VH-VL binders against GTPase-activating protein rrc-1 (rrc-1). Designs and how they scored, part 10

Target 1, 194 residues: GTPase-activating protein rrc-1 (rrc-1), of Caenorhabditis elegans (q20498r280to473)
Amino acid sequence: LELTDLYMRTGKKVPVIVEKCCASIEDQGIVTGIYRQCGIQSNIQRLRAKFDSGAEPDLHEFGQRDIYSVSSLLKQYFRQLPNPLFTYQAYPKLIEAFEKEDSLSEKVESLRFSLETMPEAHYRTAKFLMEHLTRLCKSKSLTDMTSKNLAIVWSPNLFRPPPTLNGADTHLLSGLNVHTAICDFFIENSESLF

## First folded at step 22 (VH-VL)

Design k77 (from k65 with heavy chain N54D)
Fold by ESMFold2, look of step 22:
Structure k77 (fold): chain C 194 residues (1-194), chain A 121 residues (1-121), chain B 112 residues (1-112)
Amino acid sequence: as target 1 above (194 residues)
Amino acid sequence: QVQLVQSGSELKKPGASVKVSCKASGYTFTDYYMNWVRQAPGQGLEWMGEIDTDTGKPNYADDFTGRFVFSLDTSVSTAYLQISSLKAEDTAVYYCARDDFYDLGYYFDYWGQGTLVTVSS
Amino acid sequence: DIVMTQSPDSLAVSLGERATINCKSSQSVLYESNNKNYLAWYQQKPGQPPKLLIYWASTRESGVPDRFSGSGSGTDFTLTISSLQAEDVAVYYCQQYYNWITFGQGTKLEIK
């Protein structure tokens, strides 16, 4: 389900699964390699099915046994969105703004403007997730996860080039390096961007 | 105290349907997943899938998508396995078995007694 | 799919002797984050449903006699019956639950 459609059905601008998983990770997930280490696929699928059915699993109890499946679920949730978190529509604007050779303050301003073009549910969820990742960076001595490490594992789940981008330099719009770099920038600068 | 009591043996014709029941007692039904396991005559155990007794959501093993349907009646703590368009190869003993969701161990501490479904032409 | 292979397919052991049944998985079933092996053992006597013996590779289920023990890690596991009793005649199955559920093909244990 698209984020805007979920918002219309539930009245919640940030999906319950996102709120609950982020809270669980901040509670029990200050552990080595959080978001880098993989969970168990069957645990992830069971947990996803409970959230999709509107159940409220006890993530404190679940996380005591397998916190890495909670973090894996959250990444999978974003990867499977029909329109990615940073939307197909905003993607070219965000990449263009990020790659322009500007001062830091001008780059932040341009990115902020482009982020604000996203639908409300996407904007609020992006703000929520980036602030979560920024807070996690403060625990890098315990997790071994710097903002760059988080960007490496998160960016594939957050950015997809539009599928209708035709023959024009599609190679240049799908580079893994740029997705990681912009994600790292968002994590480092979330307070200014959102 | 924990019991899983299944419905009795069934003799069916090819093309018919059968519905096997598994009634749970002695525990909180919605705290445990219910699983179905098949054992053809003289053969080993084959996991068919599970149903989340809290949400009613089934999950089928790959070989059991299609003619096999899991369902529940939580008001009587009962899980069901329905098999449609029965074939001779469906002749087997069908077991229900439970696992504890929060243990995150998919091992089965209690099993039903099994239900023999015989499909004869 | 994680394929579980038991050996031998059948085994005959004298009363009071040790019986050893092996189970090998096609992939590791050790989850390093909790250091647990996702493996169980079951006993199935003729005409009965399976009965849980061992879970987490080495933890004995309540009511299971002390002569049953599980060992091994990763891909190689063993069920041991230290002193075989007549009531132990059964087919024994290993089961992984690291990625969903698969069973070994079974090992038939008989009295010699």
Scores: ipSAE 0.758, ipTM 0.908, lowest interface PAE 1.0, mean pLDDT 92
Fold by ESMFold2, last read:
Structure k77 (fold): chain C 194 residues (1-194), chain A 121 residues (1-121), chain B 112 residues (1-112)
Amino acid sequence: as target 1 above (194 residues)
Amino acid sequence: QVQLVQSGSELKKPGASVKVSCKASGYTFTDYYMNWVRQAPGQGLEWMGEIDTDTGKPNYADDFTGRFVFSLDTSVSTAYLQISSLKAEDTAVYYCARDDFYDLGYYFDYWGQGTLVTVSS
Amino acid sequence: DIVMTQSPDSLAVSLGERATINCKSSQSVLYESNNKNYLAWYQQKPGQPPKLLIYWASTRESGVPDRFSGSGSGTDFTLTISSLQAEDVAVYYCQQYYNWITFGQGTKLEIK
């Protein structure tokens, strides 16, 4: 389900699965390679099914046994959104703003403008996620996950080029490089951008 | 005191349907997934899938999509297996078995006694 | 699917002797995160449901005699009965639960 449709159905601007998984990771996920290491697929699928059904699983108890399935689930959730977190519509503006602006302050201002064009559910959820990742970076000595490392594993789940731009196939490696760079920038500058 | 009590054996003709029940007692029904396991005569164990007793959502193993339906009645702590369009190869003992969601170990500490379904013309 | 292959298909062992049943998975069932092997063993006597013996590869279920032990890691696992008793005649199954659930084909244990 699209984030705006979920917001209209539930009245919640940030999905429950996102809120609960981020809280669980901040409480129990200060561990080596969080978001880099994969969980167990059957655990991830069971947990996803509970959230999709509106159940309220106890992530404190779950995370004590398999926190990497919680982090894997959160990445999967974003990867499977029909319109990515950083929407197809905002994507070209975000890339342009990131690549073209000369000064840091102009880059932040231009990105901030482009981010604000996203629907409210996308904006609020992006703010929530980026702030979560920024806080997690404070524990890099325990996790080995710098902002760059988080951007590497997160950017494929957050950015997709719009289908209407597929006049020629894009190379995954080239897209990963710019997506990682902009994601890293978002994590490092979330307070200024949101 | 944990018990899983299944309904009695069934003798059916090809094309009929059967509904096997599994009544749980001695524990909180919605804390455990319910699983169905098939054992054809003289053969090994096959996991058919599970149902989340909290949400009612089933998950079927690849070979058991279609004619096999899992369901619940949580008011009486009972899980059901329904098999439609019965075939001779459906002749087997069908077990229910539970696993603890939060243990994150999908091993089965308690099993029902089994229900023999015989499909014969 | 993770395929579980047991060996032998059947064996006969004298009372009081050691019985060894092997189980091999087509891929590792060791989860590096918690260093646990997602492997269980069951005993099934004729006309009865399976009974859990061992989980996490080596942990005995409550009420299971000390003569039953599980060992191994990754892809290779062993159920050992150190001193076979008459009541141990059964079919034994291994089961992985690393990714969903699959059972080995079973090993029939007989006396003599």
Scores: ipSAE 0.763, ipTM 0.907, lowest interface PAE 1.0, mean pLDDT 92
Fold by ESMFold2, last read:
Structure k77 (fold): chain C 194 residues (1-194), chain A 121 residues (1-121), chain B 112 residues (1-112)
Amino acid sequence: as target 1 above (194 residues)
Amino acid sequence: QVQLVQSGSELKKPGASVKVSCKASGYTFTDYYMNWVRQAPGQGLEWMGEIDTDTGKPNYADDFTGRFVFSLDTSVSTAYLQISSLKAEDTAVYYCARDDFYDLGYYFDYWGQGTLVTVSS
Amino acid sequence: DIVMTQSPDSLAVSLGERATINCKSSQSVLYESNNKNYLAWYQQKPGQPPKLLIYWASTRESGVPDRFSGSGSGTDFTLTISSLQAEDVAVYYCQQYYNWITFGQGTKLEIK
């Protein structure tokens, strides 16, 4: 299900699964390697099925047992979006803005403009997620997760090049590097970008 | 206090259908997943899958997608296993067994007594 | 799928002696994050459902005699009956629950 379609069904600009998982991680997930360490696949699948059925599982209770499955579920949710969080449509402009602008202020302004072209549900959810990750970086002494560490594990779930660009195999490694770099930039500068 | 009571044995011909019941008592039915486990004569245990008693959503093990259907009647705290188009290979004892979602340990502390389904021409 | 292999398929042990049943998983069932092994042991007598003996590899279920113990970690696990009683004649199964559920093929324990 597209983010925009979910917004139309629920009236919520940020999916409940995203809100609840982020809250759970900020409550119980200030632990070593959060988002880096994988949860248990069967726990993740059961938890996803509850959210997909419209249930609201008690993530405080669940997280006491397996917080890494909560963080894994959240990454999986974004990876499985039909249109990525940073949409196919915005992708070329985001990459161009990041790579071409030399000054910090011009880079921020160009990225901000490109981000604002995304549908409301994508923009609001991206803002919510990036601000969550920015807050989480304040606990790096407890988690061992810097903004760069978070960007490494998060960027594959947030960016997907449009099919035409994805067909150019010689840019695969370059694309992966830029996805991490732009994600790190978003985490470090979320207050200015959103 | 916790009990899982299954329906009685069944003798069926190939091509028929069967519906096994598992009635729970002594606990809050919707707090636990219900699992189905098959044991063919002289063979080991096979997990067939589970049903979330809270949402009604089943999840089937790979070998049990198709002719096997899990369902519930929460008003009487009962889970059902339906097997359609019965084959001789379906001859087995079928067990229900529960696990607690929030324990996150998928081990089974209580089992039904088992229901023998025999499929013979 | 995580394949669970028990050894031996059957064994005979004299009353009062130690019985040892092994279970090996094709992948580790140790979750490093909580340091728990996702393994259970069951006892099954003819005409009866399985009975839970051990969970988390070494935790004895309530009402299970203390002669039953579980040990091991990762991929290699052992069920030990320290002093075999006549009532312990059964088939024993290990089960992993690290990634969904699979059972070992069973080990038949007999009195020698």
Scores: ipSAE 0.764, ipTM 0.909, lowest interface PAE 1.0, mean pLDDT 92
Fold by OpenDDE, last read:
Structure k77 (fold): chain C 194 residues (1-194), chain A 121 residues (1-121), chain B 112 residues (1-112)
Amino acid sequence: as target 1 above (194 residues)
Amino acid sequence: QVQLVQSGSELKKPGASVKVSCKASGYTFTDYYMNWVRQAPGQGLEWMGEIDTDTGKPNYADDFTGRFVFSLDTSVSTAYLQISSLKAEDTAVYYCARDDFYDLGYYFDYWGQGTLVTVSS
Amino acid sequence: DIVMTQSPDSLAVSLGERATINCKSSQSVLYESNNKNYLAWYQQKPGQPPKLLIYWASTRESGVPDRFSGSGSGTDFTLTISSLQAEDVAVYYCQQYYNWITFGQGTKLEIK
């Protein structure tokens, strides 16, 4: 289900599954390798099915038992969006903004503008997720998950080239592909960008 | 004591429908998933899928989509398996079995006694 | 889907002797986070539903005789009956619950 369609159906700009998972992770997911360590599919599948049915499983109770499946559920949710969190439409604008601007202030301004072109549901969800990841970075001494590490894990789930751009040259920046670099930038500058 | 009691054997013709029931007792029905397992004569166990007894959401195995429908009547702690457009190949014993979601162990500690469904022209 | 393969398909063992049934999964069913193997063993006698013997690969279900034991990790698992009894004649199944649920094809255990 598209984020926009979900918003139209529920009236919630940020999906419940995203809010609940992020809350669970912030509460119980301050552990080594959060978002990097994979959960188990059976748990992920059942949790997803519950959310899809409109139910809200008790992730506090569940998180005490298997927090990594909660984090994997969240990643999987974004990965399975028909239109990525950072939309196909915004994708070229984001890439251009990130690559063309040299100064931090100009880059932030350009990216902010590009982000605001996205549908409301995508923008609000992106803001929510990036702020969540930024908060999580505060506990990097406990989780070993820096903004860069989080970006490495999350960028494949949040960015996808539009079909017309498939097979295009891969962009690398500082040893990371452009998606990871942008994601890292979003996490580090979420307060200024959103 | 925990019990799963299934409906009696069924004899059906091809193209007909059958509905097997599984009544649970001795525990809180909505705390456990209910699963359905098929066993053709002389064959092994096949997991057909599960149903969330709290939400009513079913999850079907790939081979059991379309003609197979899981449903519930929580007021009587009963799960149902309906098979439509029956085929000879559907001849089998069908079991209901529970698993505990919150224990995060999807093994089956309690089973129904099984329901034989025979499809014959 | 995770495919479960048991070996052998059939086994004949003398009374009082050890019976060993193997089960292999096409991918690991070990969850590194909790170090648990998502594998169960069942016993099924003719005309009866399966009976849970072992879960988490090595934990005996309540009421199961101590001659039954489960071992293994990752992709290779074993059900052992240390001293076969007459009442142990049955078909045995392994089952993974790491990714959905799948059963092995079963192993028929008979008295030699």
Scores: ipSAE 0.883, ipTM 0.943, lowest interface PAE 0.5, mean pLDDT 95

Design k77 (from k65 with heavy chain N54D)
Fold by OpenDDE, look of step 22:
Structure k77 (fold): chain C 194 residues (1-194), chain A 121 residues (1-121), chain B 112 residues (1-112)
Amino acid sequence: as target 1 above (194 residues)
Amino acid sequence: QVQLVQSGSELKKPGASVKVSCKASGYTFTDYYMNWVRQAPGQGLEWMGEIDTDTGKPNYADDFTGRFVFSLDTSVSTAYLQISSLKAEDTAVYYCARDDFYDLGYYFDYWGQGTLVTVSS
Amino acid sequence: DIVMTQSPDSLAVSLGERATINCKSSQSVLYESNNKNYLAWYQQKPGQPPKLLIYWASTRESGVPDRFSGSGSGTDFTLTISSLQAEDVAVYYCQQYYNWITFGQGTKLEIK
């Protein structure tokens, strides 16, 4: 289900599953390798089914037992969006803004503008997620998850090149995937960007 | 005492439908997932899927989509399995079994006695 | 899907002797975060539903005799009956619940 469609159905700009998972992670997920460690597929699938049915399961007790399944559920949710969190439409603008601007201030302004072109549901959800990841970075001493580490894990779930006839992606920065670099930038500058 | 009691044996013609019931007692029905397991004559156990007794949401195994429908009547703590367009290959004993999502994992501590469904022309 | 493969398909053991049934999963069912194996064993006698024997690979269900034990980790598991009794004649199944649910094909245990 598209984020926009979900918003239209529920009236919630941020999906309940995203809010609940992030809350659970912030409360109980300050552990080593959060978002890097894999959860249990059966648990992930059951939880997903509950959310898809319109339920709002309490993840508190579950998180105490299996927080990595909650984090995996969240990643999976974004990965499975028909249109990525950072939309196909915004994708070229985001890449261009990130690569062409030299100064921090200019990058922030250009990226902010590009982000604001996204549908409301995507923008709000992106804001919510980036703020969540920024908060998690404050606990990097406990989780060993820096903004860069989080970006490495999350960028594949949040960015996809638009379908094109010639889909060669040549965008690289300093030997790193441009998606990872942008995601890291979003996490480090979330307060200025959103 | 926890009990799962299933409906009686069924004899059906190909193309017909059957609905098997599983009545639970001795525990809070909506606190446990209900699962369905098929066993063809002389064959092994095959997990068909599960139903969330709280939400009514079913999850079907890949081989059990389409003709198989899980449903509930929570007012009588009963789970149902409906099979439409019955085939000879559907001849089997069907079991209901409960599992606990949060505390006990997806193993089945209680089973129904099984319902034999025979499909024959 | 995780495929569960039992061995042997059938086993004949003398009364009082040890019976060993193996189960292999195509993928690990060990969850590293809690160090638990998502593996169960069942006993099924003719005309009866399966009965839970072991869960978490090595924990006996309440009421299960001490002669039954489960061991193993990751992809290789074993059900052991230390001293076979007449009432132990049955088909035994392993089951993973790491990724949905799948059963082994079963092992028929008979008295030699």
Scores: ipSAE 0.860, ipTM 0.931, lowest interface PAE 0.6, mean pLDDT 95
Fold by OpenDDE, last read:
Structure k77 (fold): chain C 194 residues (1-194), chain A 121 residues (1-121), chain B 112 residues (1-112)
Amino acid sequence: as target 1 above (194 residues)
Amino acid sequence: QVQLVQSGSELKKPGASVKVSCKASGYTFTDYYMNWVRQAPGQGLEWMGEIDTDTGKPNYADDFTGRFVFSLDTSVSTAYLQISSLKAEDTAVYYCARDDFYDLGYYFDYWGQGTLVTVSS
Amino acid sequence: DIVMTQSPDSLAVSLGERATINCKSSQSVLYESNNKNYLAWYQQKPGQPPKLLIYWASTRESGVPDRFSGSGSGTDFTLTISSLQAEDVAVYYCQQYYNWITFGQGTKLEIK
């Protein structure tokens, strides 16, 4: 289900599953390798099915038992979106903004403008997720998950090149995949970008 | 004691439909998932899917989509399996089985006695 | 899908002797986070539903005789009957519950 369609049906700018998973992880997910270590599919599948039915499973109780399946559920949710969190439409604008601007201030302004071109549901959800990841970075001494590490894990779930674009040459930037670099930038500068 | 009691054997023609029941007793029905398992004559066990007894949401295995429908009547602690457009290859014993979500172990500690469904012209 | 493969398909063992059934998964069913193997064993006698014997690869279900034991980790698992009894004649199935649910094809155990 598209984020925009979900927003139109529920009136919620951020999906309930995203809010609940992020809350659970902030509470119980301050552990080594959060978002890097995979959960088990059976648990992820059961949780996903409950959310899809409109139910809200008790992630506090569940998180005490298996927090990595909660984090995997959240990644999987974004990965399975028909239109990625950072939309196909915004993708070329984001890449261009990130590559062309040299100064931090100009880059922030250009990216902010590009982000605001996204549909409301995508923009609000992106803001929510980046702010969540920024908060988690504050606990990097406990989780070993720096902004860069989080970006490495999350960028494949949040960015996809549009089917009409071949971006093979644009993915290399300063030894990092451009998606990872952009995601890292979003996490480090979420307060000024959103 | 925990018991799962299924409905009796069925003989159907191709194209017909059948509805098998599984009545649970001896525990809180909505605290456990109910599963369905098929076993063709002389063959192994096939997991068909599960139903969340709390929400009523079914999850079907890939090979059991379309003609197979799981449903509930929680007022009588009963789960149902409906098969439509029956085919000869649907001839099998169908089992209901309970698993414990809270233990996060989806093994089946209690089974129904099975229901034989025979599809013949 | 995780494919479960048992070996052998059939086994004949003398009364009082050890019976060994193997089960291999196409991918690991070990969860590193809790160090548990998501693997169960069942016994099915003719005309009866399956009966749970072992879960978490090595934990015996209540009421199961001590001669039954489960071992293994990751992708390779074994069900052992230390001393075969006449009532142990049945088909045995392994089952993974790491990614949805799948069963092995079964192993028929007979008396030699």
Scores: ipSAE 0.887, ipTM 0.946, lowest interface PAE 0.5, mean pLDDT 95
Fold by OpenDDE, look of step 23:
Structure k77 (fold): chain C 194 residues (1-194), chain A 121 residues (1-121), chain B 112 residues (1-112)
Amino acid sequence: as target 1 above (194 residues)
Amino acid sequence: QVQLVQSGSELKKPGASVKVSCKASGYTFTDYYMNWVRQAPGQGLEWMGEIDTDTGKPNYADDFTGRFVFSLDTSVSTAYLQISSLKAEDTAVYYCARDDFYDLGYYFDYWGQGTLVTVSS
Amino acid sequence: DIVMTQSPDSLAVSLGERATINCKSSQSVLYESNNKNYLAWYQQKPGQPPKLLIYWASTRESGVPDRFSGSGSGTDFTLTISSLQAEDVAVYYCQQYYNWITFGQGTKLEIK
């Protein structure tokens, strides 16, 4: 289900699954390799089914025993969106803004503008997720997950080239995938961007 | 004590439908997932899928989509398996079995006695 | 899908002797986070539903005789009956629950 359609049906700008998973991770997921370590497929599958049915399961008890399945569920949710969190429509603008501007201030301004062109549901969800990841970075001494590490893990789940573009076309910036670089930038500058 | 009691044997013609019931007792019905397992004559066990007894949401195995429908009547702690457009290949014993979502272990500690469904022209 | 392969398909063992059944998964069912193997064993006698014997690869279900034991980790698992009894004649199945649920094809155990 599209984020925009979900918003229209529920009136919630951020999906419940995103809010619940992020809250669970912030509470119980301050552990080594969070978002990098894979969860158990069976657990992920059952939790996903509950959220898809309209339920709002409490992840507290589950998270105490298997927090990595919760983190994997969240990644999977974004990966499976028909239109990525950073939409196909905004994708060219985001790439251009990030590559064109050299100064930090100009890059922030250009990216902010591009982000605001996205549908409300996508923008609000992106803001929520990036703020969550920014908070998580505060605990990197415990998780070993820096903004760069988180960006490496998350960028494939949040960015996809539009179907009109060849998936084989890769943009490299300073030896890093452009998606990873943009995601890292979003995490490090979330307060200024959103 | 925990018990799962299934409906009796069925004899059906090809193209017909069948609905197998599984009545649970001795525990809180909505605290455990209910699963369905098929076993053709002389063959092994095949997991067909599960149903969340709390939400009523079913998850079907890949080979058991379309003609197979899981449902519930929580007021009588009963799970149902409906098979439509029956084929000869559907001849098998069908089991219901529970697992505990809370324990995060999806093994089956209690089983129904099984229901034989025979499809013959 | 995780494919479970048992060996042998059939086994004949004398009373009082050790019976060994193997189960191999096409991918690991070990969850490193909790160090648990998502593997169960069942016994099925003729005309009866399966009965749970072992879960988490090595934990015996309540009421199961101590002659039954499960071992292994990752992709290779073993069910052992230390001293075969007459009532142990049955078909035995392994089951993974790491990614959905799949069963082995079964091993028929008979008395020699």
Scores: ipSAE 0.849, ipTM 0.929, lowest interface PAE 0.6, mean pLDDT 94
Fold by ESMFold2, fold request of step 24:
Structure k77 (fold): chain C 194 residues (1-194), chain A 121 residues (1-121), chain B 112 residues (1-112)
Amino acid sequence: as target 1 above (194 residues)
Amino acid sequence: QVQLVQSGSELKKPGASVKVSCKASGYTFTDYYMNWVRQAPGQGLEWMGEIDTDTGKPNYADDFTGRFVFSLDTSVSTAYLQISSLKAEDTAVYYCARDDFYDLGYYFDYWGQGTLVTVSS
Amino acid sequence: DIVMTQSPDSLAVSLGERATINCKSSQSVLYESNNKNYLAWYQQKPGQPPKLLIYWASTRESGVPDRFSGSGSGTDFTLTISSLQAEDVAVYYCQQYYNWITFGQGTKLEIK
C-alpha cells in the first residue's frame, strides 16, 4: 500500500511497522552490522504477515531472538513501496539539487525546498527514518556502521529512478551511484534538512 | 497438559472432500502456530504448511496450494485441514503439530495422534 | 528449498552398542548472528506420531534419555545413540528450520 493511502486510512503520519521496527532496533539493535547483516527469510515473512494482518507483534520478544530479521523487514518494507520514500516526482529535483550545489548551505537550502514538495506521509516518514539513522550513527563504535555504511545498505531501498518518457536521462542518473552519496548527506544533515 | 486430539480415520471415494480436525487443550491456542504434516503409507514426513492461530492467516508449502485449505475455530481451540477433490495419492496420515512464534525455532514439541485418510474406489 | 539427506537409509545395531545416523543439508542451516544450527531430530515408533528428540542441533528435549545426543554444524549433523535399547527401534528424521521446513527421508533403525 502507497504511503499517502495508508496515512488517509489510518490517520497515522508514520506507518506502524516503521515506528515499531525503528524503536525495536534502537532498543535491541545496537549490534555489529545492523542493517548490513541479513535476517532469516521465514522469520521476515512471518513477521511481515503479522503486520500486514493488522497485528502488532511484540518486537521486544522477537528481537531478543532475531533482531536482524527486524532490520531486514524494515528495509524490505521501503523497497516494496509502490512509490519510493523519496518519491518518483521528487527524485529528479533531489538529484539535481544535490549534484548542482557545491556549497553546504546552498545544498541544504535547495534540498529542503525539494523535500518539502513531497506528500505529507512521505515527508514525515522520511524525517522519522533519517532521524532514526542519524541517532544510530552515534553508536558506530558498537555497530561498525558509519553514516556511509548505512547509506550504502539503505539507498537502494529509498531511491528509484522513475520510469520516464525521457528514458535516457533517467538511465544516466541511475549510473552515477549518487543515491549513496545523497543518502549519506541526508543522514549526516537530517537536523538541518527536516 | 498440552494435547492435540485429531478426528478419527476417514474412508473416501475419489472426488470427495474431507475435513480433519485438531483440537488443542492445555495451552493458549492463539499463542502457537498450527502446522500440518503429511505421511503417505511407508513414506517420510512432508510439511504442508501452517496457520497463524492469532490472525487466521494460512501459509502453504508450494506443493499444497489449491486443494488444501487450513482454517480455525478459535472458540473451541480447533484447527482444520480440508482436502477437496480427493485423489488416491492423498491417502496418508495427516498430523497437526504446533510451534511457538516467539521461539523462532520451527520445531514441533507436540503432535496430534494423526488421522488416516484413505481414498479408494 | 533446503534438501535434507540422511544416511544410511537403514541400519541394524546390536543392543548396547552405538548407533550413528547422519544428516546433510543442501545449504548451511547455521545462522551466524546467533551461532545456532536450525536443526531438529525426531523419533517415530511404529504406529505413533513423531516425537521431538533434539533441537538447535544438540539440545535434548525434556524427558529424552541422555543416551541420545546430537552434534554437527553447518551442513553436516549426526544423531548418536550411545547404548542402544530395544525400545529405540524406530525411524529417525532430521528437520531443518532455517528457511521454512523440510525433513530428511528418514533412517530406519533395527536391532541386530
Scores: ipSAE 0.760, ipTM 0.908, lowest interface PAE 1.0, mean pLDDT 92

